# VH-VL binders against q9h9l3: the designs that were tried, part 297

Target 1, 176 residues: q9h9l3
Amino acid sequence: PRKMVAIDCEMVGTGPKGHVSSLARCSIVNYNGDVLYDEYILPPCHIVDYRTRWSGIRKQHMVNATPFKIARGQILKILTGKIVVGHAIHNDFKALQYFHPKSLTRDTSHIPPLNRKADCPENATMSLKHLTKKLLNRDIQVGKSGHSSVEDAQATMELYKLVEVEWEEHLARNPP
Below, E stands for the ipSAE of ESMFold2; O stands for the ipSAE of OpenDDE; V2 stands for 0.75 times the mean of E and O plus 0.25 times the DockQ between their complexes.

## First folded at step 17 (VH-VL)

Design xc42 (framework fv_nivolumab)
Fold by ESMFold2-Fast, scan of step 17:
Structure xc42 (fold): chain C 176 residues (1-176), chain A 122 residues (1-122), chain B 107 residues (1-107)
Amino acid sequence: as target 1 above (176 residues)
Amino acid sequence: QVQLVESGGGVVQPGRSLRLDCKASGFTFSSYGMHWVRQAPGKGLEWVAVIRYDGRYQYYADSVKGRFTISRDNSKNTLFLQMNSLRAEDTAVYYCAKGTYRYDYTGYFDYWGQGTLVTVSS
Amino acid sequence: EIVLTQSPATLSLSPGERATLSCRASQSVDSYLAWYQQKPGQAPRLLIYDASERATGIPARFSGSGSGTDFTLTISSLEPEDFAVYYCQQSYNWPYTFGQGTKVEIK
């Protein structure tokens, strides 16, 4: 059996007018929800917009943050060869400038059985907040302080576990 | 029923060291940032130090940088402040305080201990 | 470091009166400001956070307002238990700082 982890990243705005999304925090949890990695990450470019309402990142977090290249190496060592679960995970991989094999990737924003359990259209893209409230009866991303990537990664793993058996069987019959 | 109980205060001579402990109960200690805040007799509040929920990030006020070390033991629900090279100016009631936001060490202090007095005198 | 200046230093009022306390920051702290109450021999108690949000269990007579550099704590009608020292605190940047306090005392 392959090891499984869940990941959630927070991005800040860099580049002209803050339009570029750059990695500023990454949290990785194991199958049981224990934290394996949780670091603030200093982008190589000047931060123009912290996007604090969503990212939860403030100037304070950048003090002693891990430089991007070092953090990327640490993160990739954890992800390589594992099944990686995320929500809209293509955004996290883009921020990491990383390609993870599709056969080892699980995106809870694109799992039809999960939407079905939530009484949502199977082909719709539902937010992590909505699925977590509907299926786990838990509120995440509350208020204006920003999201917690640890809470988001933990919720993402728990959501995947609700459909794991069914979805792994589907993937075995329909390889990506 | 969140409770924070400080201990380790006392009278100590300048240049010596002292360690303060803060025992936490009534919340998931391992999920919250923790702070030390002090108050000199008859004076206002001064923020001293912070540590993230997992112990991996710390920050200190300039007045204590290089002399004080904040640490935690999540298995024992205990926060520590190791105070070295103590000065008369460090005389204060030391409060431990819980950070408001889960898995973050920034923000405010929603619960405080009753404080422990540290007197640095010769 | 961000300096917070509270005024007045002392506010002498009677029960039932309105109290208005000011906190000014040396630079913008957006809305990252809190207010604490401290009674003699006791630890501080969080009243208001994010400039205007009341903390759990805090009576409606306490309200906060302001943004940027100018902040106000208002107690609409003083109760006997409200006579205390009040501190503002910014969480905008390290190091965190407190104002020097405003003492609300009985006339």
Scores: ipSAE 0.826, ipTM 0.918, lowest interface PAE 0.8, mean pLDDT 93

Design xc43 (framework fv_nivolumab; at its last read DockQ between E and O 0.84; V2 from the best seeds 0.87)
Fold by ESMFold2-Fast, scan of step 17:
Structure xc43 (fold): chain C 176 residues (1-176), chain A 122 residues (1-122), chain B 107 residues (1-107)
Amino acid sequence: as target 1 above (176 residues)
Amino acid sequence: QVQLVESGGGVVQPGRSLRLDCKASGFTFSTYGMHWVRQAPGKGLEWVAVIRYDGRYTYYADSVKGRFTISRDNSKNTLFLQMNSLRAEDTAVYYCAKGTYRYDYTGYFDYWGQGTLVTVSS
Amino acid sequence: EIVLTQSPATLSLSPGERATLSCRASQSVDSYLAWYQQKPGQAPRLLIYDASERATGIPARFSGSGSGTDFTLTISSLEPEDFAVYYCQQSYNWPYTFGQGTKVEIK
């Protein structure tokens, strides 16, 4: 559907011992996987740990990065009123300091039919990498360069499309 | 097979302009960062500029900042380097190079063109 | 800018010998260091990235090691086609920089 987007964010460590997760990149794709938004985001606090192995963020990315407040406004304009798909999406919303209505949120880490298709326990939280390999026969998050939030958002949308019809029917009968 | 072909090199006088093109094939051009790297005759390699897969982020070496502009046209699989206010020290073979990581413009150069010679002389 | 210094400038060896090339950075680049091979009249070829990972198609005789400021490229047994100029490159910070090169030549 035209009113559906997928999101994936990368976080870096800020605050004491780098324990606070702060937004450093956000990628949003449409239903077909085309990129609608992909910006590096400068946290308001000093970056203690780039977490590069997972985030893919390096010091070079912070040059000309969009300040958090401005990026947040841009991202929220895209998300508002749309069905937003993500994997463990509560982490992305937390980093954005944003509440998205549960009725318009789809989390591919908590969709029992999707786990069922992957021969995984329905109530388990499976990684995006595992589900993508099992169901789409595609390797993502490969190597030590860190994750690509674009690839992750694209994979997340494709995974949701595998269960979209049955899950939307379930949600219509059991509103969140 | 990945292939990068540079064109546009030649002999120009100091202060003039030149545009280099790099035609890419054999990979999804629109998803990779691209770089220009130059090499003066008999000298080592010097990194010049980079552009992200979508054209939204660029960075330049200080020696060319304000004079050179990197750009791309993803519909034509073509990378450009617009070179203004050329100096004798810009004389070099110019290579276009593909970035290593998909959807990222940082990293290394896994494929290179054969280069195009730019000679700036009076 | 981060300066990379390669040593020796020239390494004169015979086929079958082990070559050891050094690259030293003016400040830590963690493991964001690559090695390239260049033959006369040709474009450079990526050999090693992230200090120790071999690029696709690169023979096992090429290996990289090191972290921080000191890095080494080793060719365990030189083949005739390995006599070339070798450059290190850092991707730790802008601007990217290369070493001045080490020429591996036949004795």
Scores: ipSAE 0.837, ipTM 0.921, lowest interface PAE 0.7, mean pLDDT 93
Fold by ESMFold2, last read:
Structure xc43 (fold): chain C 176 residues (1-176), chain A 122 residues (1-122), chain B 107 residues (1-107)
Amino acid sequence: as target 1 above (176 residues)
Amino acid sequence: QVQLVESGGGVVQPGRSLRLDCKASGFTFSTYGMHWVRQAPGKGLEWVAVIRYDGRYTYYADSVKGRFTISRDNSKNTLFLQMNSLRAEDTAVYYCAKGTYRYDYTGYFDYWGQGTLVTVSS
Amino acid sequence: EIVLTQSPATLSLSPGERATLSCRASQSVDSYLAWYQQKPGQAPRLLIYDASERATGIPARFSGSGSGTDFTLTISSLEPEDFAVYYCQQSYNWPYTFGQGTKVEIK
């Protein structure tokens, strides 16, 4: 039996005009929501736009941040062989320059039973904030201080647990 | 009710060491960054150090780098400041302060202890 | 390091009067500026954060404004409990720094 983790990342703007999204924080929690990994990550390119309103990342965070190559190695070691849960998780994998096996990937933004529990259209892409408020009665991503990747990863795992039995059975019958 | 209670202050000679403790209650200690801020008698406030909720990240004012160590024990809801090689200019009331944001260590200080006095004198 | 300079050093006023306290930063701190109140023998209390946001439980007579290098704390009508020392603090970058304080005293 495979272990399950949830991941969430925060990105900053690099490249021309700050339009490239580069990894600046990654949080990984276990099934119980305990933090397994939570590091600030220094992108290999100059940061043009911290995007702090959404990312919560400020220049202070970068002072002792782990270089991207090292952080990526640490993160991939944790993810290897595990079921990885995320929300719009392809963005996280893109920022990591990584492709996790689809059969071991769970994306709470694309689980019809979860949308159904939230009284949302089954095939709509719902925000993590909306699902968390509706199904967990919890506010995340509050104010202008930016997102917390720890809180977001914890919420993502809790949301998945609401549909885990049903969705795991569905995937066993319908392998991606 | 958030409470922060400092202890361990006293009178010590220059060059000696002292450890301050700060016992926290009334909030989830293990999810907030914590700070030390000091105030010399009759003077203003000076930020000393910060530690992230999990202890993984710290930062120090230049005046104390290499001499002071901030640490925490989340199982005991306790923040520490180990002060080595004390100097006369370290004489101050030392405040324990809670950071404003969960799972971070930047920002402001929304709750403060009542402070503990450290006097460094011959 | 970012130096915060507060003015005036002392402000002598009567209850009911408006108090205007200034904090100038040696470089831009964007809006990463807080104000604290400290009464004799007590710890500081957070009043304003992010330049203009009142902390929980802070009366509406306290307001903050400014961005960049110039910031103001305004107490619209002084109450007897408002006579204290006020400090600004920047969280723009390490190390965090405070202004030297403005004492608001009863005339």
Scores: ipSAE 0.842, ipTM 0.924, lowest interface PAE 0.8, mean pLDDT 94
Fold by OpenDDE, fold request of step 23:
Structure xc43 (fold): chain C 176 residues (1-176), chain A 122 residues (1-122), chain B 107 residues (1-107)
Amino acid sequence: as target 1 above (176 residues)
Amino acid sequence: QVQLVESGGGVVQPGRSLRLDCKASGFTFSTYGMHWVRQAPGKGLEWVAVIRYDGRYTYYADSVKGRFTISRDNSKNTLFLQMNSLRAEDTAVYYCAKGTYRYDYTGYFDYWGQGTLVTVSS
Amino acid sequence: EIVLTQSPATLSLSPGERATLSCRASQSVDSYLAWYQQKPGQAPRLLIYDASERATGIPARFSGSGSGTDFTLTISSLEPEDFAVYYCQQSYNWPYTFGQGTKVEIK
């Protein structure tokens, strides 16, 4: 079987109005939750909005941040050939300007059995915070300091593990 | 409870080296940034250095840059400060301080050790 | 570096009185400002962070306010154990810096 990793990215706002979501941190963990990658990333364009309340990114994180092009190469090297687990992972891939094969992608925001387990509507999009609290009895994204992409990636992996067997069987019968 | 215990302080001559240790307990050491802060006798507080949880990010005050090295051994829950080319103005109580935010290295210092005195004199 | 200037240098008060300490930054630090208490022979203790957030275990009589360049630490009613030196600290940018301290002493 293929190796599995979980990814979570934090984005800041760039562009004239700060509406462009640019990668500013990326965290990747393995199946056991061990951190494989965790870097602050310098966007190619000027940061207009750090979105700190949500992203956890602060100006001082950018002082020695890894340039986007370099970071992207490092990240893609890790992701290539892996089953990649994420929550609303399309946003992460978009920020990375990268598209992982659908057959190797697992999005915990679109797994009906996971929602069912959390007593949520199967076709609803639940937040990572909510699912983590409900199913893992753990609080993430607490306070006003912003998210931790490491914690979020770890939580995402743990959530997926709860439904891994069932979901992998489903995907085998219904390949994307 | 969170505990930080510094050691390694002492009296040294200018130009010599000294290594400080800080043993941490009561929290997941490997997930927090750690800082050194010093205080000269009868003076205020001066931030010295920070190291991220995995050691991949470090920053130093200009006053110690190139002479001091902050490092850590997460397997031993220990923070280090290697001080080279010591000067008289480095004389201070050195505090080990825990960063406030998990998997970050910015912010504040929510827990401090008791400090260890470093005296640099001829 | 960002310079933090505290005032007054010394504040002489009696137990039960209100203490107001000021910290001014040479440039905006947004709300990235903390207050610490240090008693003689002891390590500093975090009181307030993010300008107005009270640290865990800190009594309600301690409060912080301000943003940008002007910050205030208020002790609504001084207790005997509150007589100490208080430092402000900015975490807006490297290097982190402290104010020179305000000594709150008993009258």
Scores: ipSAE 0.931, ipTM 0.959, lowest interface PAE 0.5, mean pLDDT 96
ESMFold2, look of step 18: ipSAE 0.828; ipTM 0.919
ESMFold2 (binder alone), look of step 18: mean pLDDT 94; pTM 0.957
OpenDDE, look of step 18: ipSAE 0.911; ipTM 0.953
ESMFold2, look of step 19: ipSAE 0.842; ipTM 0.923
ESMFold2 (binder alone), look of step 19: mean pLDDT 94; pTM 0.957
OpenDDE, look of step 19: ipSAE 0.915; ipTM 0.954
ESMFold2, fold request of step 20: ipSAE 0.830, 0.830, 0.840; ipTM 0.918, 0.921, 0.922
ESMFold2 (binder alone), fold request of step 20: mean pLDDT 94, 94, 94; pTM 0.956, 0.954, 0.955
OpenDDE, fold request of step 20: ipSAE 0.930, 0.930, 0.929; ipTM 0.959, 0.959, 0.959
ESMFold2, fold request of step 23: ipSAE 0.841, 0.830, 0.838; ipTM 0.922, 0.920, 0.921
ESMFold2 (binder alone), fold request of step 23: mean pLDDT 94, 94, 94; pTM 0.955, 0.954, 0.955
OpenDDE, fold request of step 23: ipSAE 0.930, 0.929; ipTM 0.959, 0.959
ESMFold2, last read: ipSAE 0.837, 0.825; ipTM 0.922, 0.920
ESMFold2 (binder alone), last read: mean pLDDT 94, 94, 94; pTM 0.953, 0.954, 0.955
OpenDDE, last read: ipSAE 0.930, 0.928, 0.929; ipTM 0.959, 0.959, 0.959

Design xc44 (framework fv_nivolumab)
Fold by ESMFold2-Fast, scan of step 17:
Structure xc44 (fold): chain C 176 residues (1-176), chain A 122 residues (1-122), chain B 107 residues (1-107)
Amino acid sequence: as target 1 above (176 residues)
Amino acid sequence: QVQLVESGGGVVQPGRSLRLDCKASGFTFSNYGMHWVRQAPGKGLEWVAVIRYDGRYTYYADSVKGRFTISRDNSKNTLFLQMNSLRAEDTAVYYCAKGTYRYDYTGYFDYWGQGTLVTVSS
Amino acid sequence: EIVLTQSPATLSLSPGERATLSCRASQSVDSYLAWYQQKPGQAPRLLIYDASERATGIPARFSGSGSGTDFTLTISSLEPEDFAVYYCQQSYNWPYTFGQGTKVEIK
């Protein structure tokens, strides 16, 4: 038995024309959905585009935000040795400049049984918003204010729980 | 159903301290940012301070920075405002207000308490 | 600090008339603007947020418009309960600020 957490990150645009995605918020919840970590993170580079309609990040959040290097250390201490659940989680790991073992990674955008329960093609990449609406009857990422990484992490954990037994058995028979 | 009830207001001399409480009910208090907004007699609204749902982030208006401290106790559904070094200009009705967005402390105020009057006079 | 200026200071109208209230910001606040109604002896009530979105339970006669620095609250046909003071508020940047208010009163 391993401990399991879910993660969701929000990114802002840095670099030329704001095309680089830099970490600006990270939320981590435990198996029951309780918040273990939720900090605004100051990128080391100038923020060109807050991408507020998606990220929910505004200039206001950068006041007293945790510098990237410090936040990264805190986050990695929580993730190391645990099963980490996320949606399109490779984007979060890329923003964290972190490698997490594939054997301990669960990506709800790449779990065929989950898509099947949502009446979607097993090999399609469905959005977190769509799966949450279909399977949990809950609307997330609503309105003009952007996404809540806490809500997204909580929804991701709940979605994984719907297929956890089946998927863990599959992984035991078919190790990554 | 949503209810916010302020208490702790009264008459106090300049330079003294006062603590305001705001008791919340009818919503999941621990999921929302909370604000204090004040209104001097016959004047308009002035935003005072904010605290995030978990207490980890706060921000203050310049007029109160260093003198006022916002805090919360999620186990008691209670918001606090500790007011130190009070001045005549702090005389106002103080409103407790709920932030609109879950797990965020930015935005607007969808529910307000009825306010508590603080009078700073000699 | 972003200053919000409301006009007119007082609007004297009769029930059934259209009310148009203005709020102008000293710098762009994008669409991060709200409108509140306050009746004597009562706390403010949220009417409009994000410039044009009507808050829960707010009648359709209330509408908001505008972006950047120029915003308008419109009450299409005044009801007796609409005679009150109205405040605009920006959430674009810290510190949050309110306009000085527009009083809508009976002629």
Scores: ipSAE 0.834, ipTM 0.920, lowest interface PAE 0.7, mean pLDDT 93

Design xc45 (framework fv_nivolumab)
Fold by ESMFold2-Fast, scan of step 17:
Structure xc45 (fold): chain C 176 residues (1-176), chain A 122 residues (1-122), chain B 107 residues (1-107)
Amino acid sequence: as target 1 above (176 residues)
Amino acid sequence: QVQLVESGGGVVQPGRSLRLDCKASGFTFSHYGMHWVRQAPGKGLEWVAVIRYDGRYTYYADSVKGRFTISRDNSKNTLFLQMNSLRAEDTAVYYCAKGTYRYDYTGYFDYWGQGTLVTVSS
Amino acid sequence: EIVLTQSPATLSLSPGERATLSCRASQSVDSYLAWYQQKPGQAPRLLIYDASERATGIPARFSGSGSGTDFTLTISSLEPEDFAVYYCQQSYNWPYTFGQGTKVEIK
């Protein structure tokens, strides 16, 4: 039995017209939802667009933020060898410039039994907000202040726990 | 019901130190950023300091940087302000205030304590 | 630091009248502005946040508007309990700052 964590990252816009997504916050929680890591991360490139409505990141968060290279090292140390749960987690790994083994990755946006429990098409990519409301009766990402990566990571872990037994059995029989 | 109760205010001589405590109840203290805001007699509000829910990020007004230290003990639902090298200009009612957004220390102040008076006088 | 300037310093009105309070920022604060009410001997009370959102329990007669550098708090019809000092506050950048206050007093 391997240790399990959930991750959620917030990205800001860098590069031409702010089109590049750069890591600006990362939150990691354990199986019980306790915070293991939660840092603001300073991109190496100039921030063009904070995307605050979605990211929840504002200029003041960048004060004393951890430089990307240092944060990446800290995060990878936590993730290595663990089962990592996320929602549309490929975006988080891309922002981290990191490859996590597929066999240890769990993406709650691509777990058919989870969609089935939410009365959604099994092959659809449902938002974290929708699944959390349907299955946990909890509202997340409310208002205009942006998302909380801690709240999102916690919700993601709780969603995975609803299908954990079934999905781990499926993966044991059908290794990725 | 959210409650914030400040204590530790009093009369202190210039150059001395004083510690303010703020006891919180009625909400999950460990989820919210906390602030100190002060008000000199007959004057307006002045923001002093902030601390994130986990204690890992702090920021201070320039007037208090290097002299004041904000800290918290989540196991005791208590916020602290250690005030060193006190000046006459630090005389004010000090309010403990709760940040509005869960797991974020930026934003506004949705609940305030009643305040505690600090008088720096010779 | 961002300076917030409130006007007028004092607003003398009668119950039932409309109050319009102004807050001007020395640089853009987008919509990261709040309004607080303070009565003598009491702590401030949050009224409006993010320029126009009413805080929980705040009566509909209170409304906020504006963006960038110019913001307004409106009390559509003054009640006796509304005579107080009002402060604006920006959360756009560190350090956070308040305006100097507008006193709404009975004529």
Scores: ipSAE 0.825, ipTM 0.920, lowest interface PAE 0.8, mean pLDDT 93

Design xc46 (framework fv_nivolumab)
Fold by ESMFold2-Fast, scan of step 17:
Structure xc46 (fold): chain C 176 residues (1-176), chain A 122 residues (1-122), chain B 107 residues (1-107)
Amino acid sequence: as target 1 above (176 residues)
Amino acid sequence: QVQLVESGGGVVQPGRSLRLDCKASGFTFSYYGMHWVRQAPGKGLEWVAVIRYDGRYTYYADSVKGRFTISRDNSKNTLFLQMNSLRAEDTAVYYCAKGTYRYDYTGYFDYWGQGTLVTVSS
Amino acid sequence: EIVLTQSPATLSLSPGERATLSCRASQSVDSYLAWYQQKPGQAPRLLIYDASERATGIPARFSGSGSGTDFTLTISSLEPEDFAVYYCQQSYNWPYTFGQGTKVEIK
């Protein structure tokens, strides 16, 4: 009965030597993969390292970007009360400075049946790129231009849908 | 085969308005940022404007800011440039160009249309 | 805005010769620079992006190099179809800008 969304965030380096990860983009898609939210987010601290090869974030994206406080409020309004799907989603929640209930969180990096379908060890943490190639026959995160959080969120939702019935039944019997 | 076809160019008097259309085919239009680039007769290239895949982010060259509006209709695979308060210096061939990166509007121009000539003269 | 200055304005060469084209930026653009070819009456064609990456379908005789403010496009051995105008473009910051062009003409 609950609505389900998938999220993926991109982070840039702030603080000393760019070692702090700060939110710079957030993409949220619905069950069908339609984009509900996709904004560039201006960190409150000076960006030291765009980490472009991974984040896909460039200086141009910061022009007219939404300030962190405002973006956080918008994002949390979308996530609250919904089942939120992500890959290694603890990193996204950390960047958002947000705690989402475990009962409404689905992490595709920690779903044993998904790894089994991909012929991978059930308790291993597999990358989104590997699972997407193996199970969806789709290449993501290609080249050195950086990742697309929209593409990653879409792939994450599609991966979850492959095990949704089985995993929801498991969670009903074994509540987190 | 990727194709971009511009239309709407012509001769127009200073101070008037004109709208350019660019019809896209051969790729998923709604995934890519789109640009307008112009070239005055016998001169070099000048970047004009950009719009993100979903229409939510735009940027303009200072020479056209406040006068030109870039927009798109993803259901019709069409990019637009609304040109208001036209000046003689806006006389140019206007090219529609596709951005290189999916779900991004920064980068380079991997495909271009044939161009449409806009002449602003009295 | 970032100004790109291309040199020379014109190169007069024969088929089989090497062409070396320069593009200098008024401030660092890191490696966010591309090269385009334009023939009379035609739209530009992307040759090189990110300073040194060859675009899809572009022959190996085209190569790009450089970073920061100084960039070079090299055509190792000119073919008849290579006589055209070449433009550099930076994607480092808004607004995007092009150089004024270098014309490679047949001698």
Scores: ipSAE 0.802, ipTM 0.909, lowest interface PAE 0.8, mean pLDDT 93

Design xc47 (framework fv_nivolumab)
Fold by ESMFold2-Fast, scan of step 17:
Structure xc47 (fold): chain C 176 residues (1-176), chain A 122 residues (1-122), chain B 107 residues (1-107)
Amino acid sequence: as target 1 above (176 residues)
Amino acid sequence: QVQLVESGGGVVQPGRSLRLDCKASGFTFSSYAMHWVRQAPGKGLEWVAVIRYDGRYTYYADSVKGRFTISRDNSKNTLFLQMNSLRAEDTAVYYCAKGTYRYDYTGYFDYWGQGTLVTVSS
Amino acid sequence: EIVLTQSPATLSLSPGERATLSCRASQSVDSYLAWYQQKPGQAPRLLIYDASERATGIPARFSGSGSGTDFTLTISSLEPEDFAVYYCQQSYNWPYTFGQGTKVEIK
């Protein structure tokens, strides 16, 4: 069986008006929630908007941050060949400039059985915060300091584990 | 109940070294940044150093940079401050303090130890 | 480094009176400002963080306000145990810095 990890990335705004999302932190946890990787990442472009309320990234984090190209290489070595769990994971892969096979990707924002357990419409895209509160009775992404990508990755893995058996069977019968 | 207990303080001569320990209990030590903050007798508070929950990121005040080293052992719930090339100006009560935000080394100090006195004099 | 200047240096008041303490930053620290109380022979205690959020267990008489460069700590009605030294602290940028303190003493 393939190893499974969960990922969550934080992005800051670069480019005109800060509209480009650039990777600024990446956290990867294993099946049990232990941290495998957690680095601050320096974008190759000037940061115009830290988006701190959401990203949790501040100027302080950029001190001794790992340059993007080096961080990307480290992250891809961890992800390659593994089942990767994330929430709205397309955004993380886009920031990493990376394509991960759909057959090895699990997106907790697009798993109908998970929404069903949370008493939410099956085809709606629910936030990680909402699903975590409903299903794990845990508050994440609270306060003004921004999100913790470690907590988000841990919550994402725990959410996936609630539907893992059912969803893996579904995927075996309906390969992507 | 969160507790932080400092030890290792004492009287030392200028130019010598001293190591401070801080034993933590009552919270998940491995999930929080830890700081050292000092206070010279009769003076205000001065931030000294920080270490992230996993030990991978540190930052120091300019007054101690190159002389002091912050480190941690998560398996023993212990924070350390190695102080080298001590000066009279380093005389202070040294407080161990817990960072406010889980998995982030920025923020504030929600719990403090009782402090340990370091006196640098001849 | 960001310098925090507290005023007044000493505030002499009686129990039951309102205390207003100021902290001014040399540059904007957004809302990344905290207030601590320190009693003689004791470690500091966190009162307010993120300019206006009350720390766990802190009585409602303590409140914080402000943003940017000007911040205020208010104690609506002084209790005997509130006579102490108060420090502001910024977490906006490295190195972290504290104000020099305001002593609230019995008149």
Scores: ipSAE 0.826, ipTM 0.915, lowest interface PAE 0.7, mean pLDDT 93

